# Designs tried in a protein design chat: VHH binders against WD repeat domain-containing protein 83 (wdr83). Part 3

Target 1, 315 residues: WD repeat domain-containing protein 83 (wdr83), of Danio rerio (Zebrafish) (Brachydanio rerio) (q6dh44)
Amino acid sequence: MAFPQPRPQAPQLPQHLWRTVDCQQGAVRAVRFNADGNYLLTCGSDKSLKLWSVSRGTLLKTYSGHGYEVLDADGSYDNSQLCSCSSDKTVILWDVASGQVTRKLRGHAGKVNCVQFNEEATVMLSGSIDGTVRCWDTRSRRMEPIQILDESQDGISSLKVSEHELLTGSVDGRVRRYDLRMGQLQVDYIGSPITCVCFSRDGQCTLSSSLDSTVRLLDKSTGEMLGEYSGHVNKGYKLDCCLTDKDTHVLSCSEDGHVYYWDLVEGSLTLKLPVGKAVVQSLSFHPTEPRLLTSMEGRVQVWGAEPEDAAENES

## First folded at step 12 (VHH)

Design k5 (from j3 with Y103T L109W)
Fold by OpenDDE, look of step 12:
Structure k5 (fold): chain B 315 residues (1-315), chain A 126 residues (1-126)
Amino acid sequence: as target 1 above (315 residues)
Amino acid sequence: EVQLVESGGGLVQPGGSLRLSCAASGFTFSRYAMYWVRQAPGKGLEWVSEINYRGSNTKYPDSVKGRFTISRDNAKNTLYLQMNSLRPEDTAVYYCAKRFTYTYTGSTWEVTFDYRGQGTLVTVSS
């Protein structure tokens, strides 16, 4: 008698509000989990980057040094370094423990919209409205980029690094995938200005959001559109999108104060999460757990699949 | 098997018009952005136009902007290029293509395509 294999439990989606943090940074432009998901980063219009405990919601450190609003940030794999970018056209490398600026990198001709470390944190990659991606060596004292990618015809809105691949989204309506080892570039024309890009966890697909209020899933290798997700509002803002930790659902911010969840395969709306009454600007999904960060105005919210009290009892 | 078959090329006088067609088969046409490219004698491949999967957005280089119009009929798996006000410099073999791939040569990006047809010749001459 073959024991009925337990029906795969429907993936639990973060829908329970655990906590709200007033960041006191003005508008929070980006919220990001660190590498292990225990900490969160907030980028503020007050020109600061802040590090917080996810579990406690307490402020741990403030990083000051930018001349204008911070637009994006990322943490290194070992939590020793942070990188950030700003409307001041700079990229900064920070020491996490001391809070000090390790490098302040200049070269972009416009505001820098996105920044990320490579896996080894030896390189920072930044994308700017000047249409360039710049690669910076974190180990070198050289202040010049080691590589400039300038194939975009308009500003870079978003970039993601996966292994040896670089994915970029541009206002020119194109998604570009670079194989940095092979020296290859694949271009997919979406047609509308791209606001955010990311890889699926398995690395086989790319996700892109655009100002036509549509999120799209593409096969990385062929460029085939596999899915379109709509219902949210994305017309005037650079909003984030992502996949869940298990690649089961697509998430997107919305200008109507909600986060939208779609089934990846079916394309159907699964959940409309009420965050507030304003634009949800940024979101970040936990790397290994069903947890979500959202930013709206000056507040960051932490969401879980279960009520917070229930999660503490299982640990 | 993926197939792209171009048609509609020919001889035309300067200032004349042509309409090219590309019949697509062997893949889900409506799920891909499509492109027209051309190769003039003795020259490299040149991008002529692109259209997104729904046909709602298009782009052109300055060389053909205002003169050429790309369109598509997804129900018929067909891509079109309306060419107006043709010039001698438009003389080329025109290809329908599915995706752009670039390879860095150490100094420049070379354009390649995942798939393109056999092309159709357009000759603009008095």
Scores: ipSAE 0.903, ipTM 0.956, lowest interface PAE 0.5, mean pLDDT 94
Fold by ESMFold2, fold request of step 15:
Structure k5 (fold): chain B 315 residues (1-315), chain A 126 residues (1-126)
Amino acid sequence: as target 1 above (315 residues)
Amino acid sequence: EVQLVESGGGLVQPGGSLRLSCAASGFTFSRYAMYWVRQAPGKGLEWVSEINYRGSNTKYPDSVKGRFTISRDNAKNTLYLQMNSLRPEDTAVYYCAKRFTYTYTGSTWEVTFDYRGQGTLVTVSS
């Protein structure tokens, strides 16, 4: 017996402010959901990393150990570990519950712009202005990287891990995709310095933002440019981009205080979300729900697809 | 069927100029970054230039920078390489390429072209 397929859902876009968190960390350089979307991480210019409950809006723990600004962070899927990277040239592995530093990893010759666990959290990957990506074993006591990727001709600005693939964006204007099991590398030349990269949810596309104020969607397997999105301002900041939880829209931060949404297929601007009057430096989209985090100056804002009262009553 | 056809090679004296063309068909040319690569006799492949989708950005290795210019005409599905101040060491078969994959061998990266043409021979000799 066949069941009817669900009708396609109209996309819901996070556009209603639910809460504002004043993080007390100086500028917040990056904001990140954890894997299940119940927690968020804030990376402070005051050298601190903080973990917050999204639902309660409360600070859970402050992690201190970096000597300079924290530039990026990630949480393991089981919520037991955090990793972070900093202008102090280090990557730190943290135990979430105790707040203890498990490893402080040195080796990068310059500030570390990006960091992420693989899915199993057996490896951390970090990308630096020194032009290298370094792979670190989380389970051993060794302090040396297990692999160094040095193909980039300029700094690494962003990286993302999906299954056995590593996607990197570089100031050299190239998006690189490594298949680490097969030892293969695809290089796509965008031209302008890359500020952020990500995979689409379905794994078929890559998305990149560049300092030419343009976000581009590429077919992962062929390198074909499927979409090109502009109208925002990205001239001098490392700004985040992403896709919605259902791959219906492309988002980008902007130096003009907005988050821009474009329809993925049509390429038309759907929403220009006013966040504030300063650079929106970072964003993170909820893994499964239409919720968005934005970072502007020392504040993080949580956005939902419906006004908070309507969302509460819908259940 | 993807096709790339290089032309414009030939014999030139040192200091001379050539303009290479690459006619593309079987794919949406304007949606791909494009590349020139060369192979000198008895040597491996050398990247020569690249150009992004709109032609707004280009890059060159130091060996050709200032002498070679990549360009594209997306309306004609054609990629070009203007080669000035040619030197004997520029002697090679020149290929245009749509995309390539590097495979790590344990010590080096080896290239496999996604698609490339048959190439056009450039000989710089007096």
Scores: ipSAE 0.622, ipTM 0.846, lowest interface PAE 1.6, mean pLDDT 90
Fold by ESMFold2, fold request of step 15:
Structure k5 (fold): chain B 315 residues (1-315), chain A 126 residues (1-126)
Amino acid sequence: as target 1 above (315 residues)
Amino acid sequence: EVQLVESGGGLVQPGGSLRLSCAASGFTFSRYAMYWVRQAPGKGLEWVSEINYRGSNTKYPDSVKGRFTISRDNAKNTLYLQMNSLRPEDTAVYYCAKRFTYTYTGSTWEVTFDYRGQGTLVTVSS
């Protein structure tokens, strides 16, 4: 008697726990893949920044220099530099290999919530509760910002850089997109305080999360709301959102200890991933593979689309 | 094909009230944040209010806060502005808008709004 052949399964989303890393940094405020996805950064409430090997799960280096909690970090594409920002109102540029501070940049009037390199790592961009975005030259000894963007009416919570564009989210409920080449700014009014912004991988959409427990996908060129995703809990924490590596699903952290996945087009919930019993504060999606980082309290977890043993045996 | 038609303007005494309407067609109204802007005689455009997609959030500059109320009815594709305690400084042509762009001048940002109608004139005079 022959078995019926199973139907082909749809590609699975990251839902299988591969690793748990106890970071020993107090609360982990942010977790980030580096550009190639082989390393991860953890931003600690104990004032430390740490670099880890994703594949080995091992600590590679600890960066000490901030006077208060580290709130965000980014790695340059060539893996030679890191930038970080903190409640101490500074942005730090680090040499990865030596662990030395290259620059400690002061000027923000309040805690710095977000930081990122541009693609060439010639500038760092930082956003602060003081309502400004500041652009810093990585190559010169200048301590003053190249540019200050002060259009926001309240704190900057999140920023992302893509090509010649800068996307920001503000507590004032607005998502701002600067075209730095043309000197233009588009403003989209979401309404509730923004917690996280990002671009879609194809560059045609923007995604934002806000304190009304809603994630929204907008057409970048028209401002039309293409999708609206809810069911999670985001009422008082700065939580991350993102898109999968192929723009098939929308993800959000949640205060209920889960990561939510929605089908981008249908808007229906695809997966409610149980991470734990505390706020899931940060997430990062791998640049090219279906792999997810989550942070909850002092722990980071790595999730894959298949059990790790099965993934290791795949051709 | 995109049309925004403003109405409800007129002559009113200081301290009076008016309710402006904006009828929208040619696009999916409920999928856009909407704005009111105004242009006083001989002056540039000034933002006066904004409202998000579902109407759950609104924002106003200090010059009109507490006096103006923006609202929308997505079933009727209509945007409203209730204007109370009107002042001579509120005299302007009022437009509704779907989106806006700031252009950098080298020192400041200047605003341009995407609007399609002729506007509705509000005159506040004793």
Scores: ipSAE 0.623, ipTM 0.849, lowest interface PAE 1.6, mean pLDDT 90
Fold by ESMFold2, look of step 13:
Structure k5 (fold): chain B 315 residues (1-315), chain A 126 residues (1-126)
Amino acid sequence: as target 1 above (315 residues)
Amino acid sequence: EVQLVESGGGLVQPGGSLRLSCAASGFTFSRYAMYWVRQAPGKGLEWVSEINYRGSNTKYPDSVKGRFTISRDNAKNTLYLQMNSLRPEDTAVYYCAKRFTYTYTGSTWEVTFDYRGQGTLVTVSS
């Protein structure tokens, strides 16, 4: 007599399409999970920022106030505030519930490519093609930045904040890591214009994408290049990269309509996810689950590790 | 152990040329961006050039751009600096380095570079 077949293990990589959202925002320049992963933000070339329910795929709120396309956004840890940045050279702080502009902050001399709250949402950090990072107070009526970081020799394309560290990527081909507590700055030269940076989940590595169609993993403490991931196309677009929720794989958008997955340790291509026939410009990985957001043209797609409608673990 | 050994310095007349070498050992050279830095008498360290992992990208400050060329040979674990049209202002000890840090001292920013050799002296005078 035969033994029952063991139950198949669910795949751990998001590769099954759950939802497609037509955002009606023109091109979606950036897509972002909120802090708990239950909501998503879409940054539109139509000048709007929108908040959506991930599980239902429904629009919850539209935020209007930018004078040109919205390039990036972030939500505060408590879901009470949003920040956004735009080609109109401004950073906006929004009240989530009312949809009202709390602050519209000027000072950057060029388009603002990236923005994020610190973990406590006491400041916003913004990076611009003008080569500066600016720190803005979220709790006062002050309109001037608390601090301006101008060490870069060309535009800032990406930034991420973790605890007291600020990681930036620049068109000058350098990844910079500031220790804001101790007043220190580490510089790593990649060479090609940087399009995206992020920290690994364990905090020991940094990841960068650049216009030489290469994503690189560096040891944070030494600057050693631990991995170099290629095969995708990144030659002219600001494309996102990230790590999976458990630091097992490296992901990158691509100009060929795919998201590429590489095994972090082995460096081998694991999956070439077909998103569509145009540039995949942005992605965001869920903070704790194997769930991925992608944007391509005016559409956002939600991907899961199991098929939604019949999965043992997902319905 | 990690070693960076600079060589090729010497006395040259203004307008002359020198080629500096840096032999690397004790670490995986091809996995690091590399830098040349210099220290003139009585002055701090000054960045002179940088080169990425594969040698495909380089950068220079205006003071040396067009006169200096950084290169690397990853098969030989060696970094080079070709210096042409040398000027008295280029007189310094030259070091190769793996990484640098800026530290705020309360009044000024200080820079440090990761290096282990004695450097190589370049003297430009008549």
Scores: ipSAE 0.608, ipTM 0.846, lowest interface PAE 1.6, mean pLDDT 90

## First folded at step 13 (VHH; from k2 with Y103T L109W V111Y)

Design m2
Fold by OpenDDE, fold request of step 15:
Structure m2 (fold): chain B 315 residues (1-315), chain A 126 residues (1-126)
Amino acid sequence: as target 1 above (315 residues)
Amino acid sequence: QVQLVETGGGLVQPGGSLRLSCTASGFTFSRYAMYWVRQAPGKGLEWLSEINYRGSSTSYADSVKGRFTISRDNAKNTLYLQMNSLQPDDTAVYFCAKRFTYTYTGSTWEYTFDYWGQGTQVTVSS
């Protein structure tokens, strides 16, 4: 008698609003989970970066030092450092505890759209409208980049680091994957300005969103188009996309005030999450739990798969 | 096995036109961006044009922009390059390619492709 293998529980998607936070930063350009998912970062048009508790929704610290709006940020693996980038053309390294600027790095010729640490937080990588990716040593007092990647023919809108690989999306309509160890660059022509890129959790696929209102899944090694996801509106804004914690669904922001969920394999729309009436600018999926952050205008929302009261009783 | 077969090359006078074809087999053609490149005698590989997997978007090198047109028929697994207003400096072997890869040689990035055909010779001469 073959014991009926428990039907894999349909992956729970974040659809329950837990809390709304008024960030008081003007427009929030980016929202990001930290490495462990307990904290969130908000990048504001008021030139500040803020750190919040996810569970409490309380402000923990404000980081001031940029001269213009903050466009992106990332936390180190050990929660000791933050990096951010700005329209002021700079990248800043912050000490989390003190709130102090440890490095203010100059070199980009235009606004810096995206920034991320490598796994060890020894290098910050930044992408700019000037068409370059710059790599910065966090341990060195040297203010010059250790490497400049300038193969893009237009601005870098998004970048992600996974192990020894760098993925970039450009306004030139191309996704570029750098193998930094092998000295190899693979280019996939999408043909529409890229707004966001990311790796799948298993590292086998790349996801890209573009201004043709389409999200695409590619095989990382071959460049084969595996999936196309549409129905959302992405025509005028740099919007975020990502995969769920288990790589079961694709998510995208939309200009119509919604977040769209698609089944990764089937490509079908599974959920249209109503966030509000304005453009959903940014989203971040929790690294290990079915939780979602969204930003719209000056507000950040935390979403869970279950009502918040139910989640606290299981911990 | 992945195969790309280029055809349509030949001898043409300056100002003339040619249409190249590339027939693909051994992979799902409609799921890949495709590229045209050429190699002139004594020169390196030159990227000419690219087309996305659906054929909805194209890009061209400045050297061929306005004269060459890339297109594809996914139902026929065929890539095309319409070449108009051909000039003597267009003389080269033309290749279709499935993926664009750069390899750093220690000094420069070199063009490499995962798959390309045998090429077709185009000669522009009076």
Scores: ipSAE 0.903, ipTM 0.953, lowest interface PAE 0.5, mean pLDDT 93
Fold by ESMFold2, fold request of step 15:
Formats: C-alpha cells, sequence, structure tokens
Structure m2 (fold): chain B 315 residues (1-315), chain A 126 residues (1-126)
C-alpha cells in the first residue's frame, strides 16, 4: 500500500472566526490581550474600559472614570492592575478586582494615545499628542511624572516597553528607541506619520506602520530596512500592526475592513482576512498562540488558526 | 566593509553654490535612511538633513532649510547635498552618515554616528 507524500505544513495563521463580541461601548478604539492571553481589554468611545474572558467571551468587569473616550489600555503581568489613557488627557491606574481608580494622573497637555506598564508594573509610560512620553510611578502617591521625554517634534502615537527599552512612534515620521539603562536613544527616519510600533518577538527587529499605507521592518541594531509591506489602506487612522507569535508574518489593520498578513521574509501577501465592511481600528496578537483580536466599530472578534471546535478538542 | 566617500567640496564665494556627493559601498544603500552632518572649525557635529529609504521624505535643520536640498540616487548608491546661498558660517567639513545615536550626559543629549565618511571641506570666503 502506498502512502501519499507529506504535504508542506501551512503557516499557523489566525483566520477562523471563533467569537464575536458586541461590546456595548460605542466604537472600540483599542483591543488588547493581557500578558498571559486569557483576558482581553476593550477601550470604548463611550468612556468605558471593559475586561473580558477570551475563552468564554464573557464580560468580567467594567471600569468607569474617564471623562472622554478611552484610547489604550494595558494589564499588569500579575493581573492585579490595569492602566488606561484617554482623550480626557489623563492616565488612570485601576485595581482589577475592585474596579476602583487607584490613581488618576494629569499633566499631559493633549489627548493620551498610548499607555503601557513596564514588566514589573512599577512604572506606567504614556504618550500624548502633546509630543511627550511621561513615566509615572505606580507604587507611590505622587501625582507628578518621575520623568518626561520630550525629544519628539510632534505627537506620540504608539509606544511599547521591552525590558530596558522603550520604543515610540511619532507623527514626526520617526521611530525612537530609548535604552533606559545606557541612557541612549536611537532614531530611525521613516518619513511619514507613525501610527503603531512594536518589537519582534525575538527582540532583534522593530516594526512600524505609517500613514503612507506602508509597514516597515527594521533591524534594531543597524536601522536597515529588512522588509516593506503594502497593499492595505492606512491614510488617516491610527491603525495597529504586529508580528505573529513566532515572527513568521507581519500583520496590519486596514481602513478597507481587512487585516493583512505578509510573509516576513518574502514580503508577499499571504492572507487578506475579511473582518467586516468598516475600518479595522485595532488588533492584538496572542503572546504565545496563533490567536488574534480585532476591533471594528463596536465589535471585537477572536480569530484562531483552526476552527474553534477542533482547537478545543486538541487542547 | 562599509565605506562612505564624500566629494564635491571646495572654495566658493559667499552666495555661491556647491553640490556634494556621497558614494556608498559595502552595504545595501537603499535599505538605509541617510544623513548629512557638518563640523565647523572648533565645533562639534551639527546635523543638517535626512532622507528616508526611498527618497520620498526629507527633513532639514532650521539653519539650512530653504538653502540646502538632500537627495539620493539608489541606483548609483549615491547621496547628494545641493547647497545654495552659501555664507561664511557654512564653512565646515561635511560628512554623510548612515545612522546616529544620542547619549544622555546628565543634562543634555549628545550624538555620535555609527558610520561616516572621511568628509569633504567646504570653505566659503571672498
Amino acid sequence: as target 1 above (315 residues)
Amino acid sequence: QVQLVETGGGLVQPGGSLRLSCTASGFTFSRYAMYWVRQAPGKGLEWLSEINYRGSSTSYADSVKGRFTISRDNAKNTLYLQMNSLQPDDTAVYFCAKRFTYTYTGSTWEYTFDYWGQGTQVTVSS
């Protein structure tokens, strides 16, 4: 009896819809996994932040306290705290279990576009249209930032923290990487307003999206452009980009209602995932599994690499 | 082996023009944003201009905006600086660079470059 030759394995790309959640928050401006990927956060134009179970699709808690739309949020690694930022120019630190506001931090002169904890959740970092990044101590009663970074010539659209490094994207068309232990700053000139930045999973590359409808992969140490990905539409919205859990593909939101996937090395389009008929505003990739969150209007969707019933049986 | 070679400097009268060239070898030129900097006598390095990977966007220091134009020809691995309306305080050695790093000194940021050429002297004098 003759067996067929093995077929090449396809990449594990999230393309099967597992769940749709109507968040009841107006437009969902940002969707984020928590650190272990078991929970997700939704940032509402109705001023609310909500925490959900990814696997069950159920609402766990609603956080109210912002005066205008919530633009970004992050959860601490121990799942005890959340931070969020808003068009109300504030950063809020929340206690997850009680839902209480621990701190409401003022000082930014304009809307706050991005916020993240460092790994230990001892500091929150926030970036604003006012062109500054502010560092806030989470453990003290201090209402003033412990540091202000004002090197950008225009608004901060995105930031990410990895160990001792801070990566920022600015409307001034530059990606900046701060080495906080060495007191060094690298600046990479992209030349178009940046909408999102992130590190590759292996920490060797940076990825940026910009309003020229192009996502670019750069070597972190040299600034060499290793990849350039286009075909999507990003002309006027702050859209997210990311890498897959194993750094095999580049993803981007798009104003045409799709999430685009490109092969990282070849740069070729692998998948044009139809999310819906409106702008896909935000995405978040699971830290360790091929699972994707998308937000479009008031709806969040969870995507897996295989149909959900098959994944549950294999898990 | 990365190499940057600047040419086109010389003596010029105030109000005159020069075109500097920077020929790159030993790396994939089109994959890098490129920079012009200068060092006047007794001064540190001054950033002048930058150009992105494809040459579609440029930026300039206020001191040279409107007078200098950066451009690149990726097919020839060459970076250019067209310098018009030159004045005596433009006298300097001009360098092209591939990337730079700022280091915080405790009160200000100071920068260095990862790579730069040998430079080309520009002297503006009557």
Scores: ipSAE 0.634, ipTM 0.860, lowest interface PAE 1.6, mean pLDDT 90
Fold by OpenDDE, look of step 13:
Structure m2 (fold): chain B 315 residues (1-315), chain A 126 residues (1-126)
Amino acid sequence: as target 1 above (315 residues)
Amino acid sequence: QVQLVETGGGLVQPGGSLRLSCTASGFTFSRYAMYWVRQAPGKGLEWLSEINYRGSSTSYADSVKGRFTISRDNAKNTLYLQMNSLQPDDTAVYFCAKRFTYTYTGSTWEYTFDYWGQGTQVTVSS
């Protein structure tokens, strides 16, 4: 009598609200986990970047130096540095501990929508409405970019770095993947303005969201569309999408105040998470745990797969 | 095996029209954006047009905008290019492609395609 193998427990999705943080930054344009997921970054319309404890929900540091709203930020792998970008057309490198500006980089001709470190944090990559991606050396005192990628026909809305690959999404309706080692560029025509791009955890797929209220999963190597996810509302805002820590589900922000979860393989809606009554602007999934950050208006929420009381007992 | 077969080329007078077809096999056609490119004698590959997976969005090079129309029939695994107001400068071998791959030469990106057919010759001459 073969003992019924325990049914694989359905992946636990972040659906329990742990805490709400009033950021006091005006509108929060982006929320991001740091590299280890213990801290979160908030980018505000008040021109500040803030660092918070995820577990406590307490403010740790405020980074001031931008001249306009902060649109995106990223933390280095070792939590020693932050980078941010702004409507002031600049990219800033910060020392996390001191809160000081290490570099203020100028060169973009328009708002800078997205920024990320490479894995070693030796390079910052930024994307702008000017249609360019600029690569900045974090170790050099040179203020000029080391490389400019200008293949986009319109503004860059999102970029992600994975190992030696750069993924960009543009308002021109194209997803571009640069292999920096091989010097190769692959372009996939989506046909609608891209709002967000990301890699799957295994690096085999790309995810893109666009203003046609659709999220698409593509095979990185072939360009084959593997999945389309719809039901949410994305018509007028640059909204975030991502995959879960185990690549089981696709997530997207929505203008209807929800975060949508889809099964990656089946494409079916798994969960419609009620965040609030306004546009969910940004989301970030924890790198290793089923935890989610969402931003709506001036508030950031932390979500977990279990009620908060249960999670504290396992740490 | 991925196959793309271009047809519909020929000799046409200036101001004339042609309709090119590309029949796809060996892959799920509806899951790929598709492209038309051409290569004139002594020139490199030129991107002409692209169409998304569902055919709901199209884009064109400035050189052909207003004259050429890209479309697709996913049920027939066929890509089309309607070419109107043809000019001598449109003389080239025309190819359909599944994906754009560029290689950086140190100064510029050069067009390379993952998959393209044998092409069809279009000659515009009086």
Scores: ipSAE 0.890, ipTM 0.948, lowest interface PAE 0.5, mean pLDDT 93
Fold by ESMFold2, fold request of step 15:
Structure m2 (fold): chain B 315 residues (1-315), chain A 126 residues (1-126)
Amino acid sequence: as target 1 above (315 residues)
Amino acid sequence: QVQLVETGGGLVQPGGSLRLSCTASGFTFSRYAMYWVRQAPGKGLEWLSEINYRGSSTSYADSVKGRFTISRDNAKNTLYLQMNSLQPDDTAVYFCAKRFTYTYTGSTWEYTFDYWGQGTQVTVSS
């Protein structure tokens, strides 16, 4: 006997506040999960980088060495190294356990807005207001970049690395995707200064946010615009966007103190999460779980799909 | 099938104006950024202008900035190039295109068009 198929259940979205962390770093410019999602990094306008336990909300280590505010950071897959970038025009490679600077890399002519390891942490990629992306070898004592990409006509605001692909967002209103093995470059003209880029989890789409208060999803292979998401406020800040752990929803920070969630396929607003009364500067979505980090002013908040209760601490 | 048809070219005197049109079919025009390029006799392809999905933003090569205006009408699946103050070095075949791939040759970047039509000839002479 056949029954009607059930309607899809609403996705479990991070909307329940689990923790608030007062970072004491001035403004937190970026918040990032590490590769396994058990730790988080905070980039402070006070020039510090801090590592925290997500589950406990406790400070584990402070990294000092930048001369000006820290703008972005990333952790290596094995949790042994960190990289960070700063308004002091440098990229720093850190040893996690000792807190020591392994290398401080100079060469960018302006503030460095974004930084990431490749998957095996053999190189670091950095993007700067000087319009270049630089690739640095983590394994050698070489102080010069392996490669410099200077095709952008204005500053680099965001970058992401996947295998041999590099995705960049530029103030020139373009999203660029480099295939470094094949020597190919695809350029997608958005037409407004880009603030954040990322790949979809399935690797078939790119997502970009821009200063026209719009997030756009594009087919990677054709450049076709598959989705366009608006209603939030992004007019003057470098705000983050991302996709949920299963590519069901698009998220964006907003200058109005909320994180916006849109259904990826339909484009409709699913949730307007109140974070606070100021600009939500940065967000990071957990690699595998419905868990979200947000930063606003000097605070980081951890959000889960369910409230904490005694069922999670079964005894 | 994908089709781009350029029209509006012709012979014009220096200082004159022309309006080129590109009619698109076989794909969802409004979901793509669009481009104008040209090829002068004996030269390679030259990127001229681009326009985003809704037509809210445009960009121009320095050689044509202030003289050429790109626009689109998504309801009519049509891309336009208004060309003013034409000079003899604007003589070329003009094409519309929907995407480029850039390939590094070891010394320069070369681009290939994703697709374009037969083009329309613009000749500027007296």
Scores: ipSAE 0.608, ipTM 0.848, lowest interface PAE 1.7, mean pLDDT 89

